# Miniprotein binders against Mucin-6 (MUC6), part 69

Target 1, 185 residues: Mucin-6 (MUC6), of Homo sapiens (Human) (q6w4x9r395to579)
Amino acid sequence: GHCSLEGGSFVTTFDARPYRFHGTCTYILLQSPQLPEDGALMAVYDKSGVSHSETSLVAVVYLSRQDKIVISQDEVVTNNGEAKWLPYKTRNITVFRQTSTHLQMATSFGLELVVQLRPIFQAYVTVGPQFRGQTRGLCGNFNGDTTDDFTTSMGIAEGTASLFVDSWRAGNCPAALERETDPCS
Key: E = the ipSAE of ESMFold2; O = the ipSAE of OpenDDE; V2 = 0.75 times the mean of E and O plus 0.25 times the DockQ between their complexes.

## First folded at step 12 (miniprotein)

Design w8 (from vb2 with E90W)
Fold by ESMFold2-Fast, scan of step 12:
Structure w8 (fold): chain B 185 residues (1-185), chain A 112 residues (1-112)
Amino acid sequence: as target 1 above (185 residues)
Amino acid sequence: DIREEVKKLLEESRKLIEEAKKAGDEEAVRLLEIAVRLLEEALKTGDPERISYALLFLSMALITAAEKKGDPKAVELLEKAQELLRKALWENNPELIKEAIKLIKEAAELLG
């Protein structure tokens, strides 16, 4: 399956349903029991330049019990808050430059991420066949049926993208995600 | 010259993949398969930046193998190769790519 985050705020799900949303926080792209150590892929959105009504992708985050890998539009890669020289690896994950304008995160568990850094920050998610019917988040449920691609975190199929997107909000804004790993309340 | 040296490293990397498969070293197979893909892409473009990125990745794969074998000299050579490749990218200097390739080849011979 293939899911894309393009043009700042356009998403195409694993079942090929396109939509656009507006939001300025962290959203869950992909959760699955196929991801080890409670792993999740997340997308951070913020306002686009001078246009206050538009939003754009500013970072992609892979979070698990062991790692918090952040790839940001300023071309910095961190793990658990520490900047890393590329290529960088853990046992199951490698992050590296594919081209001068593209980074790739490759994993041993069937998840691949390609990030375009320039001219527009964009992300492309690929998952292996073991993920079929076992994904949730902004990239959809990967079940071969586009009519339920807007399934919320509560398990309800919505008719509008805005309600779907809001249900996958991680609750943290871009600045808070980089500095805070746990709320103080 | 650089293109021919990269072809030799690509051939050597493919041999290392077969050795890793025989050893059941799944991590080494995964890393080396990525390195081979990047080297193949770099050769198609002939772009010095693409070559440098591919060689940086190959160096990381070989460092991983050297650490498993307990070969600190191979690690040292490969870390120096990575430093030269990063400098080559910063200065746009192909001479440094050639020097890095020599160090990578020396390390690969030690890892045999």
Scores: ipSAE 0.726, ipTM 0.897, lowest interface PAE 1.1, mean pLDDT 83
Fold by OpenDDE base, second read of step 13:
Structure w8 (fold): chain B 185 residues (1-185), chain A 112 residues (1-112)
Amino acid sequence: as target 1 above (185 residues)
Amino acid sequence: DIREEVKKLLEESRKLIEEAKKAGDEEAVRLLEIAVRLLEEALKTGDPERISYALLFLSMALITAAEKKGDPKAVELLEKAQELLRKALWENNPELIKEAIKLIKEAAELLG
């Protein structure tokens, strides 16, 4: 399954459900028991303009009990706050520069991340088949059913993206604004 | 030779981009274009590790296309390829890369 963060405010879930939101917070993209050491993938959004509707992805974070790997729009990669040179490898994670505009985070446990740095900071998340039906967060539950992708952190299915997205905030942030639009349109 | 096999795969991928354009699958087009660029960069050095990383992304891109086309067999092949590539990265086994390429090619043929 693949989940994409594109165009600054567009998300396509593992089940291929597209939606849009505007928020300035850190959100949980992916949690799963398949991720070791209580691992989670998160996305950091911030204002990209003067309007509240001008928000964009500014960083991707993989957080576990052992690592906090941050890939930011300024092309800095850190682990636990320390800048790291690429390629950077831990026990089961490797961050690698593929091109001048693309970074890749590979893992031994079935999670892959590609980050496009320019011209728009975008991210593409891939999980292996072992993750089917065992994911939660903004990327959905990867069960082949788009109708239940908006399941909150409390396990409640929401009809709108705003409440869904807000439930996956990792901190005290303003409420997200919802706008359902096909990112491919 | 892994490089030669990847070159062939690149050509097939470019064809699939054209097919995706015809089908109006913009997402597949975008992802495949990125995959092609990654593979091209990987081929500059011929580093098996870089190639493996690029192939992982290509597999993802192709899965996107396969899902929309409704080809579960292609998806299965590609998911298996990804598993092999991950193992190749951590086990330093080039044979796994070759096997993965075979699966990816097979999937590409199904999508073409």
Scores: ipSAE 0.027, ipTM 0.400, lowest interface PAE 3.8, mean pLDDT 89

## First folded at step 14 (miniprotein)

Design gb4 (from w5 with S52A S59A I63L; at its last look DockQ between E and O 0.92; V2 from the best seeds 0.77)
Fold by OpenDDE base, look of step 14:
Structure gb4 (fold): chain B 185 residues (1-185), chain A 112 residues (1-112)
Amino acid sequence: as target 1 above (185 residues)
Amino acid sequence: DIREEVKKLLEESRKLIEEAKKAGDEWAVRLLEIAVRLLEEALKTGDPERIAYALLFLAMALLAAAEKKGDPKAVELLEKAQELLRKALEENNPELIKEAIKLIKEAAELLG
């Protein structure tokens, strides 16, 4: 399964459903029992301009009971608040520079993350086949059905992205604005 | 000749990958494969900085294996190699890279 966060406010789910939103919060991208130690992948969005529609991805966070790995747009990588020099490795995670413009997080448990630093901060999430039907968050449920990708944190399938996205906020933030358009259009 | 020495390390690393596969250590395989790819890319340009970085990753990968195996000598060598490579990057000193390669090679032999 491949999930992408592109163009500042576009998301394509594991099931290849594209949608767009504008928010300035931290959102859960991926939760799954397949992630060890209650692991979760999250995305941090912030304002990038003066209008409400000017929002962009500014950081990606992997959070578990053991680690809080943050990859920010300024190329700083931290774990539990401490800056780490690359390449960096924990017990089952490594973060390293793939190219001059790309960082990669590789894991032993079937999660892969590629972060494009320039010209636009973007993220690409890949999960193994063992994750099928066992994912939740903004990246969807990875079950091959695009019609139920907008399932909220409470297990309710929504018809639009706004309530879906808001349900996956990790904090108390303003409601997101919805623009359901094809990122390739 | 750093390039020549790196090529030799690549060959040894590929052998270690095969051994890790036989042992069923999937994570070790993945780390070493990443290291090999980084080294191969670094050799395309011959940039000492890129080479040093790739060697750091290799040392890191091998260190994990050394710790798992319980080889204190290999651990010591690889920790020292990482230190030298970090310093090499800071000082832009190719001689430190050569020294690190020697240590990594010795550690790889212990793990093979």
Scores: ipSAE 0.834, ipTM 0.926, lowest interface PAE 0.6, mean pLDDT 94
Fold by ESMFold2, look of step 14:
Structure gb4 (fold): chain B 185 residues (1-185), chain A 112 residues (1-112)
Amino acid sequence: as target 1 above (185 residues)
Amino acid sequence: DIREEVKKLLEESRKLIEEAKKAGDEWAVRLLEIAVRLLEEALKTGDPERIAYALLFLAMALLAAAEKKGDPKAVELLEKAQELLRKALEENNPELIKEAIKLIKEAAELLG
């Protein structure tokens, strides 16, 4: 299964459902019982221009009881707040330069992350087949059915990306802005 | 010739991958496979910096195995190799790479 975070705040779920959102927060990208020690993968978005419709990915975070690995747009990798030289390894995670423009995080538990640093910061999440039907978050539920990919943190299937994305906020931040009331709509 | 010494180390690393597979150590297999891939790509370029980086990853992977096996001589050799490789990368000094390769080969022999 693949989930991607690409320029323009585009996301494609594990079930290949594309969507776009405009928010400035940390969001839960992936939760699963297959991730050890209550692990979760998160995405950090921030403003990239003068309006809220101009937001972009600025960091990806893997958080568990043992680790908080941050891969940020400024090419710095930290674990638990401490900058790390690459290649870097814990017991079950390694982070290394795959190419001059790409970093990779490989794990012993079936999660792989590739981060494109240049020309724009993008992320590509791959999970093994053991994750099928057992994921939650912005990457969807990986069950082969796109009708419930917009399932909120409360387990409610929504028809719009905005409500779905807002339910997966992991931090103290405002809700993503919807289009303002349009008198023509 | 650094290139020829790295090729010999690649062959030993592939043997260690097979041993890790037989032992069912899937994480060791994954780390060593990454190391081999990085070394193979570095050899295509002949770039000492890329070779040193790939060797540093290999030493890191082997150090984990040496600690698991409880082989203090292999641990000492691999820690020294990592130190030399970090210095080689910082100073852009290929002669330190040759010394690190010798240490890694000796450690790999102790582990295999």
Scores: ipSAE 0.609, ipTM 0.851, lowest interface PAE 1.4, mean pLDDT 86
ESMFold2 (binder alone), look of step 14: mean pLDDT 83; pTM 0.819

Design gb5 (from w25 with T64A R86K; at its last fold request DockQ between E and O 0.92; V2 from the best seeds 0.84)
Fold by OpenDDE base, fold request of step 15:
Structure gb5 (fold): chain B 185 residues (1-185), chain A 112 residues (1-112)
Amino acid sequence: as target 1 above (185 residues)
Amino acid sequence: DIREEVKKLLEESRKLIEEAKKAGDEEAVWLLEIAVRLLEEALKTGDPERISYALLFLSMALIAAAEKKGDPKAVELLEKAQELLKKALEENNPELIKEAIKLIKEAAELLG
């Protein structure tokens, strides 16, 4: 499964459903029993301009009971608040620079993250087949059905992205704005 | 030729992967496979920068293996290699990459 966060506000789920939202919060991208130590992948969005529609991804966070790995747009990588020199590794996670513009987080448990730093901070999430049907969050449920990708944290299938996205907020933030736009257009 | 040296190092790394598999060192296998992929990708373009990043990763992977095996000499070599690679990136100096490769090869031999 491949999930992408592109163009500052565009998301394509594991099931290849595209949608757009504008929010300034931290959102859960991926939760799964397949992630050890209650792991979760999160995305941090912030304002990139004056208007409510000017939002962008500013960081990606992997959070578990053991680690809090933050990859930020300023190329700083931290774990549990401490800056780490790349390449960096934990027991089952490694973060490294692949190219001048791309960082990668690789794991031994089937989660891969590629972060494009420039010109736009973007993220690409890949999960192994073992994650099929076992994912939750903004990246969807990876079950091959796009119609139920907007399943909220409470297990309710929504027809629009707004309530779906809001349900996956990791903090107290303003409601997200929805815009129906093809991220490939 | 850096590319040729990297190719040789790739072969050595693949051997180390096989050895790690036999030894049941799953971490080593995991990290070295990433290193190999990075090196392979870097070789597609021959970009010294990408090569350096890949070598930095390989060095890290090998350091982990060396530490588990209790080989401080290998660790030292690899740490020096990392320093050279950092300088290579900063100075855009391919000679430093070559020197780093030598150290990495030496360390790999110690670990094999």
Scores: ipSAE 0.857, ipTM 0.939, lowest interface PAE 0.5, mean pLDDT 94
Fold by ESMFold2, fold request of step 15:
Structure gb5 (fold): chain B 185 residues (1-185), chain A 112 residues (1-112)
Amino acid sequence: as target 1 above (185 residues)
Amino acid sequence: DIREEVKKLLEESRKLIEEAKKAGDEEAVWLLEIAVRLLEEALKTGDPERISYALLFLSMALIAAAEKKGDPKAVELLEKAQELLKKALEENNPELIKEAIKLIKEAAELLG
């Protein structure tokens, strides 16, 4: 399974369903029982232009009970807040450069992440077949059916990307309605 | 020719994977299999930069194996190889890649 996060805040799910959204938040990309120690992959989006509606990926985060690995657009990699020289490994995760513009995070549990650092910060998520039907988040549920890829954090299949994406926010991020009450945003 | 030396390292790395499987060293198998894939892709392109990054990874994988085996000489050789590879990348100097390969080969012989 492949999920991509590309420029213009475009996402393509594990079931190849494309969508776009605008937001400045941390979102859950992938949760699965196949990820050890309550692992989750998250994406951080921020403003990329002069208007608040132009957003882009600025970091990818892998969080578990043991690790918090952050790969950011400034090309810094940290684990649990400490900057790491590449190549870097833990017992089941490794982060390394493939080229001057691409980083890879590989794991022993079937998750791979490729990050394009330049010219535009983009991310490509790959999961092994053991994840089939066992994922949730912005990358969808990986069940071979695009019609329910917009399943919210409450387990409800939505027809619109905006409600789906908003349900996967992590942290205190204003919803679209809250931004509408701020005419300068 | 750097490509020919990388092909020899690939062959040696595959042998070390088989030894790691026999020893039940799952971490070494995992890391060395990644290293082999990176070297194979780098070899297809012939790009010295990709070769250097793949060799940095191989060196890290071999350091992990050397530490488990308790072979500090292999660790020393591999850490020096990593320093040479980082310098090769900074200075765009492929001759340092050749020197790093020699150190990696010596360390690999100590491990297997």
Scores: ipSAE 0.771, ipTM 0.916, lowest interface PAE 0.8, mean pLDDT 87
ESMFold2, look of step 14: ipSAE 0.714; ipTM 0.895
ESMFold2 (binder alone), look of step 14: mean pLDDT 83; pTM 0.829
OpenDDE base, look of step 14: ipSAE 0.850; ipTM 0.936
ESMFold2, fold request of step 15: ipSAE 0.766, 0.728; ipTM 0.912, 0.899
ESMFold2 (binder alone), fold request of step 15: mean pLDDT 84, 84, 84; pTM 0.838, 0.837, 0.835
OpenDDE base, fold request of step 15: ipSAE 0.830, 0.834; ipTM 0.929, 0.930

Design gb6 (from w25 with S13A K69L; at its last fold request DockQ between E and O 0.94; V2 from the best seeds 0.84)
Fold by ESMFold2-Fast, scan of step 16:
Structure gb6 (fold): chain B 185 residues (1-185), chain A 112 residues (1-112)
Amino acid sequence: as target 1 above (185 residues)
Amino acid sequence: DIREEVKKLLEEARKLIEEAKKAGDEEAVWLLEIAVRLLEEALKTGDPERISYALLFLSMALITAAEKLGDPKAVELLEKAQELLRKALEENNPELIKEAIKLIKEAAELLG
């Protein structure tokens, strides 16, 4: 399965459901029993441009009991608060440059992340078949059915992206909005 | 020729994968398979930057093996190779890539 975070605020789930939102928070992209040490992949969104109606991806975080790997749009990679030279590895995770504009985080447990640094910061998540039906978060539940892709952290299927996205906030942040219009654009 | 030398390193990496599989070293197989993929993509483009990134990754995979074997000389050679590759990227200097390849080959021979 493939999930993408593109164009600043556009998300396509593992079951290929596209949606957009406005948000300034850290959001859970992916939680699964298949991730070791209570692992989770998270996305940080912040305001972009001169208009506060636009938000964009600014960092991707992999958090577990052992690691907090942060890949930022400023091209800094940290683990547990310490800056790392690439390529970098832990026991099950490695972060490296594929090209001058792309970083990859590869894992031994079936999760891959590609981050485009330039011209626009974007992320692409790939998970192996063992994750099917066992994912939660902004990337959806990977069950082959798009009708329940907006399943909240409480297990409720929502009709709108904003309530879905808000349920996956990781921290004390303002509520997200479904991105329909941009009065600042 | 840099492309020919990279092709030789690619074949050496494939041999090391087979050895790691026989030894049951899952970490080495995983890292070397990534290195092989990056080297193959770099060879398709011939881009010195892509070659440098692939060689940096191969060097890290080999450092991991060298540390397990307790070979400080191999680690030293590979760390020097990484310094040359970073300098090559900074200065856009392909001669430094060629020097790094020689050090990686020396380290691989110590590990083989």
Scores: ipSAE 0.783, ipTM 0.916, lowest interface PAE 0.7, mean pLDDT 85
Fold by OpenDDE base, fold request of step 15:
Structure gb6 (fold): chain B 185 residues (1-185), chain A 112 residues (1-112)
Amino acid sequence: as target 1 above (185 residues)
Amino acid sequence: DIREEVKKLLEEARKLIEEAKKAGDEEAVWLLEIAVRLLEEALKTGDPERISYALLFLSMALITAAEKLGDPKAVELLEKAQELLRKALEENNPELIKEAIKLIKEAAELLG
C-alpha cells in the first residue's frame, strides 16, 4: 500500500483515494496492530500563508512507546527531542538521506517513509502486504475499497473528508476545511 | 576510480549479508540490504553525492555490526570514514571519498 501527502494539502490513501484538506494540526496518518510498541505515523500541518487555504506539511512524526522520531521540513531529525546525525539507527528504525532532496525512514517491520524536501515538503508512506485491512488514519484502511476510506477514529464511515480528518487529530486544533479534489488535477 | 572502488565495496557488502544470514543476524541483513540498494542506485548515476550518502549508510550498518562483535578498531575506522564522507559532501571533494572507501574496506575486512 502506498499513501502520499503531496502539494501541501493533498492526500492519496493506500486504496488510492485522493482528497484534499486544509488543517493546521497534527494528524494520525497510520495506526496498525502491525506496528510494534503501539507505533503510529503522524503528519504535522501548519499555516503557510495568510489564508485558511494556505496550509502545508511541515513534519512527519513516528511515535511509539520507545521512540518519537520527527522529520521536519528544515531537514532536522530528532528522536525523543534530541537531534540525530544521519544516517541514524535505533532498534528497528533507520533514518537516512537518499539524495540531496530525499530522506527515508526504513523499518524492519514493513513500514517505509520517503520524504521529499524540495521544492515542496512531501511524504510517501509504504506498508507491506501484512498491513492489508489493518490500517487506520488519514491513509485509510488499505482494504481495496475506496468508499470506506473516510472511516473515523470511532469506526464511522464518513462521506466527506472534513469530519474524517478531524477525527484523526492528535491534539486540540481548529477544524479542517474540506475540499475533495484530485491532487493530480 | 571511485566507481570501481564502490563496486568492490558493493560486492563485499553482499558477502557480508550472506555471512550475516548464516549467523542469524537479522539486523545486519536488514541494514546491509539497504546499503546495497543505496550503493546500486548511486552507481547508476555515479553522482559523488549519492555515493557519499550510500557509503555513510554502509558505514553505519557496519558500525552496528562491529559494536555487536566488540571490535572497537572497526568502529573507529568507520567513524573516521563517516567524518571524511561528511567533509566530502561539504567540500565537494572526491578525494575524501576515496580515503573513506579505504577505511571502510579495512573495517569490512576486520568484520568478514
Scores: ipSAE 0.842, ipTM 0.934, lowest interface PAE 0.5, mean pLDDT 94
Fold by ESMFold2, fold request of step 15:
Structure gb6 (fold): chain B 185 residues (1-185), chain A 112 residues (1-112)
Amino acid sequence: as target 1 above (185 residues)
Amino acid sequence: DIREEVKKLLEEARKLIEEAKKAGDEEAVWLLEIAVRLLEEALKTGDPERISYALLFLSMALITAAEKLGDPKAVELLEKAQELLRKALEENNPELIKEAIKLIKEAAELLG
């Protein structure tokens, strides 16, 4: 299973459902019982211009009871608030550079994350087959059916990305917007 | 020829994976399998930067194994190799990569 977060606030789910949203919040990308210690993968979006429709990915966060690993667009990696030299490892997570422009987080529990740092901060999430049908969040439910990928945190399938994305906010922040055009373009 | 030396390290890393499997050292197997994939990708391109990043990771994987075995000499060699590799990346100096490979090979022999 592959989920991508690409420039222009585009997301493609594990079931290949594309969508776009414009919000400034931390969102849950992926929750699953396959992630140890209540693990979750989260994405942080922030304003990238003057228009409310100009938002971009600024960090990816892996949070569990033991770790809070932050990979940010300023190319700094932290765990529990402490900056780390790469390559870095814990017992079951490692973060390293493959190239000058790409970082990877690999785990022993079937989650892989590739982060493109330049020219645009983007993220690519890969999960092993044990995750099939067992995921929730912005990356969808990984069940092979795109019609229910917009399932909210309350378990309701929505027809619009905005309602779906808003339900996966982690914290108090403004509702996301879905737009067909950018007035500033 | 750095590419040829990387091929030799790749063979050594595969051997160490098999030894780690026999010993039941799951962490070493996990880290060394990542190192093998990084070395294979770096070898295909011949890119000194990619080679340096793969060798940095291999060194970290080997340090992890050396600490479990209680081999401080291997740790010392591998930490020096990492220092050389970071300098090689900063200075764009492939001769430092060759020096790091020598240290990694010596450490791998101590662990084997």
Scores: ipSAE 0.766, ipTM 0.910, lowest interface PAE 0.8, mean pLDDT 87
ESMFold2, look of step 14: ipSAE 0.692; ipTM 0.886
ESMFold2 (binder alone), look of step 14: mean pLDDT 83; pTM 0.829
OpenDDE base, look of step 14: ipSAE 0.840; ipTM 0.932
ESMFold2, fold request of step 15: ipSAE 0.755, 0.763; ipTM 0.910, 0.911
ESMFold2 (binder alone), fold request of step 15: mean pLDDT 84, 84, 84; pTM 0.843, 0.842, 0.839
OpenDDE base, fold request of step 15: ipSAE 0.819, 0.825; ipTM 0.925, 0.927
ESMFold2 (binder alone), alone request of step 16: mean pLDDT 84; pTM 0.835

Design gc2 (from vc8 with E11Y; at its last fold request DockQ between E and O 0.94; V2 from the best seeds 0.86)
Fold by ESMFold2, fold request of step 15:
Structure gc2 (fold): chain B 185 residues (1-185), chain A 112 residues (1-112)
Amino acid sequence: as target 1 above (185 residues)
Amino acid sequence: DIREEVKKLIYESRKLLEEAKKAGDLQAVRLLFNAVWMLIEALKTGDPEKISEALLKLSEALIEAAEKRGDPEAVELLLEAQELLRKALEENNPELIKEAIKLIKEAAELLG
């Protein structure tokens, strides 16, 4: 399964449901029992552009009990706040420079993250088939049905991206703004 | 009724989750999101094994919060609840689940 975070706060879920939102917060992107130690992949969005409501991805965070790996827009990789030389390895995670513009986080537990650093900070999440039907967060539930991809952290399917995104906020931050996708595109 | 007590714990856990967000305690936030989700999933089936597993995870999340606050009474209650839940799973004894829930609720009140 593939989930993408692209410029303009555009998200495409594991079930290929596209949506946009504009919020300044850290959000749960992916949680699953397939992630060891109750790990969570998180996305950090901040203000961008001319409009105060415009936001963009500025960092991706993988958080477990032992690790807080941050890959940021400034091209810095940290674990638990300390900058790391690449390639960087833990027991089950390797972060390395894939190209001059892309970093990759590979894991032994079926999660893969590719981060485009330039020209625009973007992220691409890939999970193995064992994750089917067992994901939650901004990347959706990976059950093959786009109509319930907007499932909130309380397990409620919503019709709007804003309510869905707000439920996955991991910080004390204002409500997200959504942007409708063009049905003709 | 275990189901109604679990619903009350979900409400209390969501309240504690919001406090963790305000405090910037990202580890507690991670654990509470997972525990709440597991409780919600366990309610769908009413399976005592799933309920016990979810309550073990909630207890772990609350221990993290209690240790950060320096509340040894809450930690002790939660450790006892975990012992009861492990025994409930081993013995297939749902009465021990009810006892664990009481301890978890008491600990949650100390942390609220």
Scores: ipSAE 0.794, ipTM 0.874, lowest interface PAE 0.8, mean pLDDT 88
Fold by OpenDDE base, fold request of step 15:
Structure gc2 (fold): chain B 185 residues (1-185), chain A 112 residues (1-112)
Amino acid sequence: as target 1 above (185 residues)
Amino acid sequence: DIREEVKKLIYESRKLLEEAKKAGDLQAVRLLFNAVWMLIEALKTGDPEKISEALLKLSEALIEAAEKRGDPEAVELLLEAQELLRKALEENNPELIKEAIKLIKEAAELLG
């Protein structure tokens, strides 16, 4: 499954459902029993302009019991608040520079993250087949059915992204603006 | 009715989740999201085993919160709840689940 966060406000789920939202919060991208130690992948969005519609991804966070790995738009990688030199390895996670503009977080448990630093901070999440039907968050549920991708944190499938996105907020933030949009448009 | 009690507990857990969000405690947020999800999923099947497992996860989340806040009373309640839940799984005894829920609710109230 491939999930993408592109263009500052566009998301494509594991099931290839595209949508758009404008929020300034931390959101759960991916949670799954397949992630060890109840791990979670999160996305941090912030304002990129003066209007509410000007938002962008500014960081990606992988959080487990032992690790808090943050990859931010300023190219700083931290674990538990400490800056780390690349390549950085901790247990079953490795963060390294893939290209001059791309960082990668590789894992031994079927999660891969590629972060594009420039010109737009973007993220690409890949999960193995073992995650099928067992994911939740903004990246969807990876079950091959796009119609239920907007399943809230309360297990309710929504028809639109608004309530869906807000349900996965990890902070105290205002409601996100949303519409379904093809990120390739 | 265990299902009804779990629903109430989900409600309380959601309140704690909101508080964790306000506090910026991402660890608590992570754990509570997971626990609530597991509880909801368990309710779909009504399987006592799944319910117990979900309650164990919730208890774990709340223990961490209680330790962080320095509330040993809440920790003790939750540890007892976990013990009951483990016994419930071993003995297939729904009454122990109910008792555990009571303790978890009490702990949640202390942490709220």
Scores: ipSAE 0.872, ipTM 0.934, lowest interface PAE 0.5, mean pLDDT 94
ESMFold2, look of step 14: ipSAE 0.783; ipTM 0.871
ESMFold2 (binder alone), look of step 14: mean pLDDT 83; pTM 0.817
OpenDDE base, look of step 14: ipSAE 0.805; ipTM 0.909
ESMFold2, fold request of step 15: ipSAE 0.783, 0.778; ipTM 0.869, 0.872
ESMFold2 (binder alone), fold request of step 15: mean pLDDT 83, 83, 83; pTM 0.821, 0.818, 0.815
OpenDDE base, fold request of step 15: ipSAE 0.867, 0.859; ipTM 0.931, 0.925

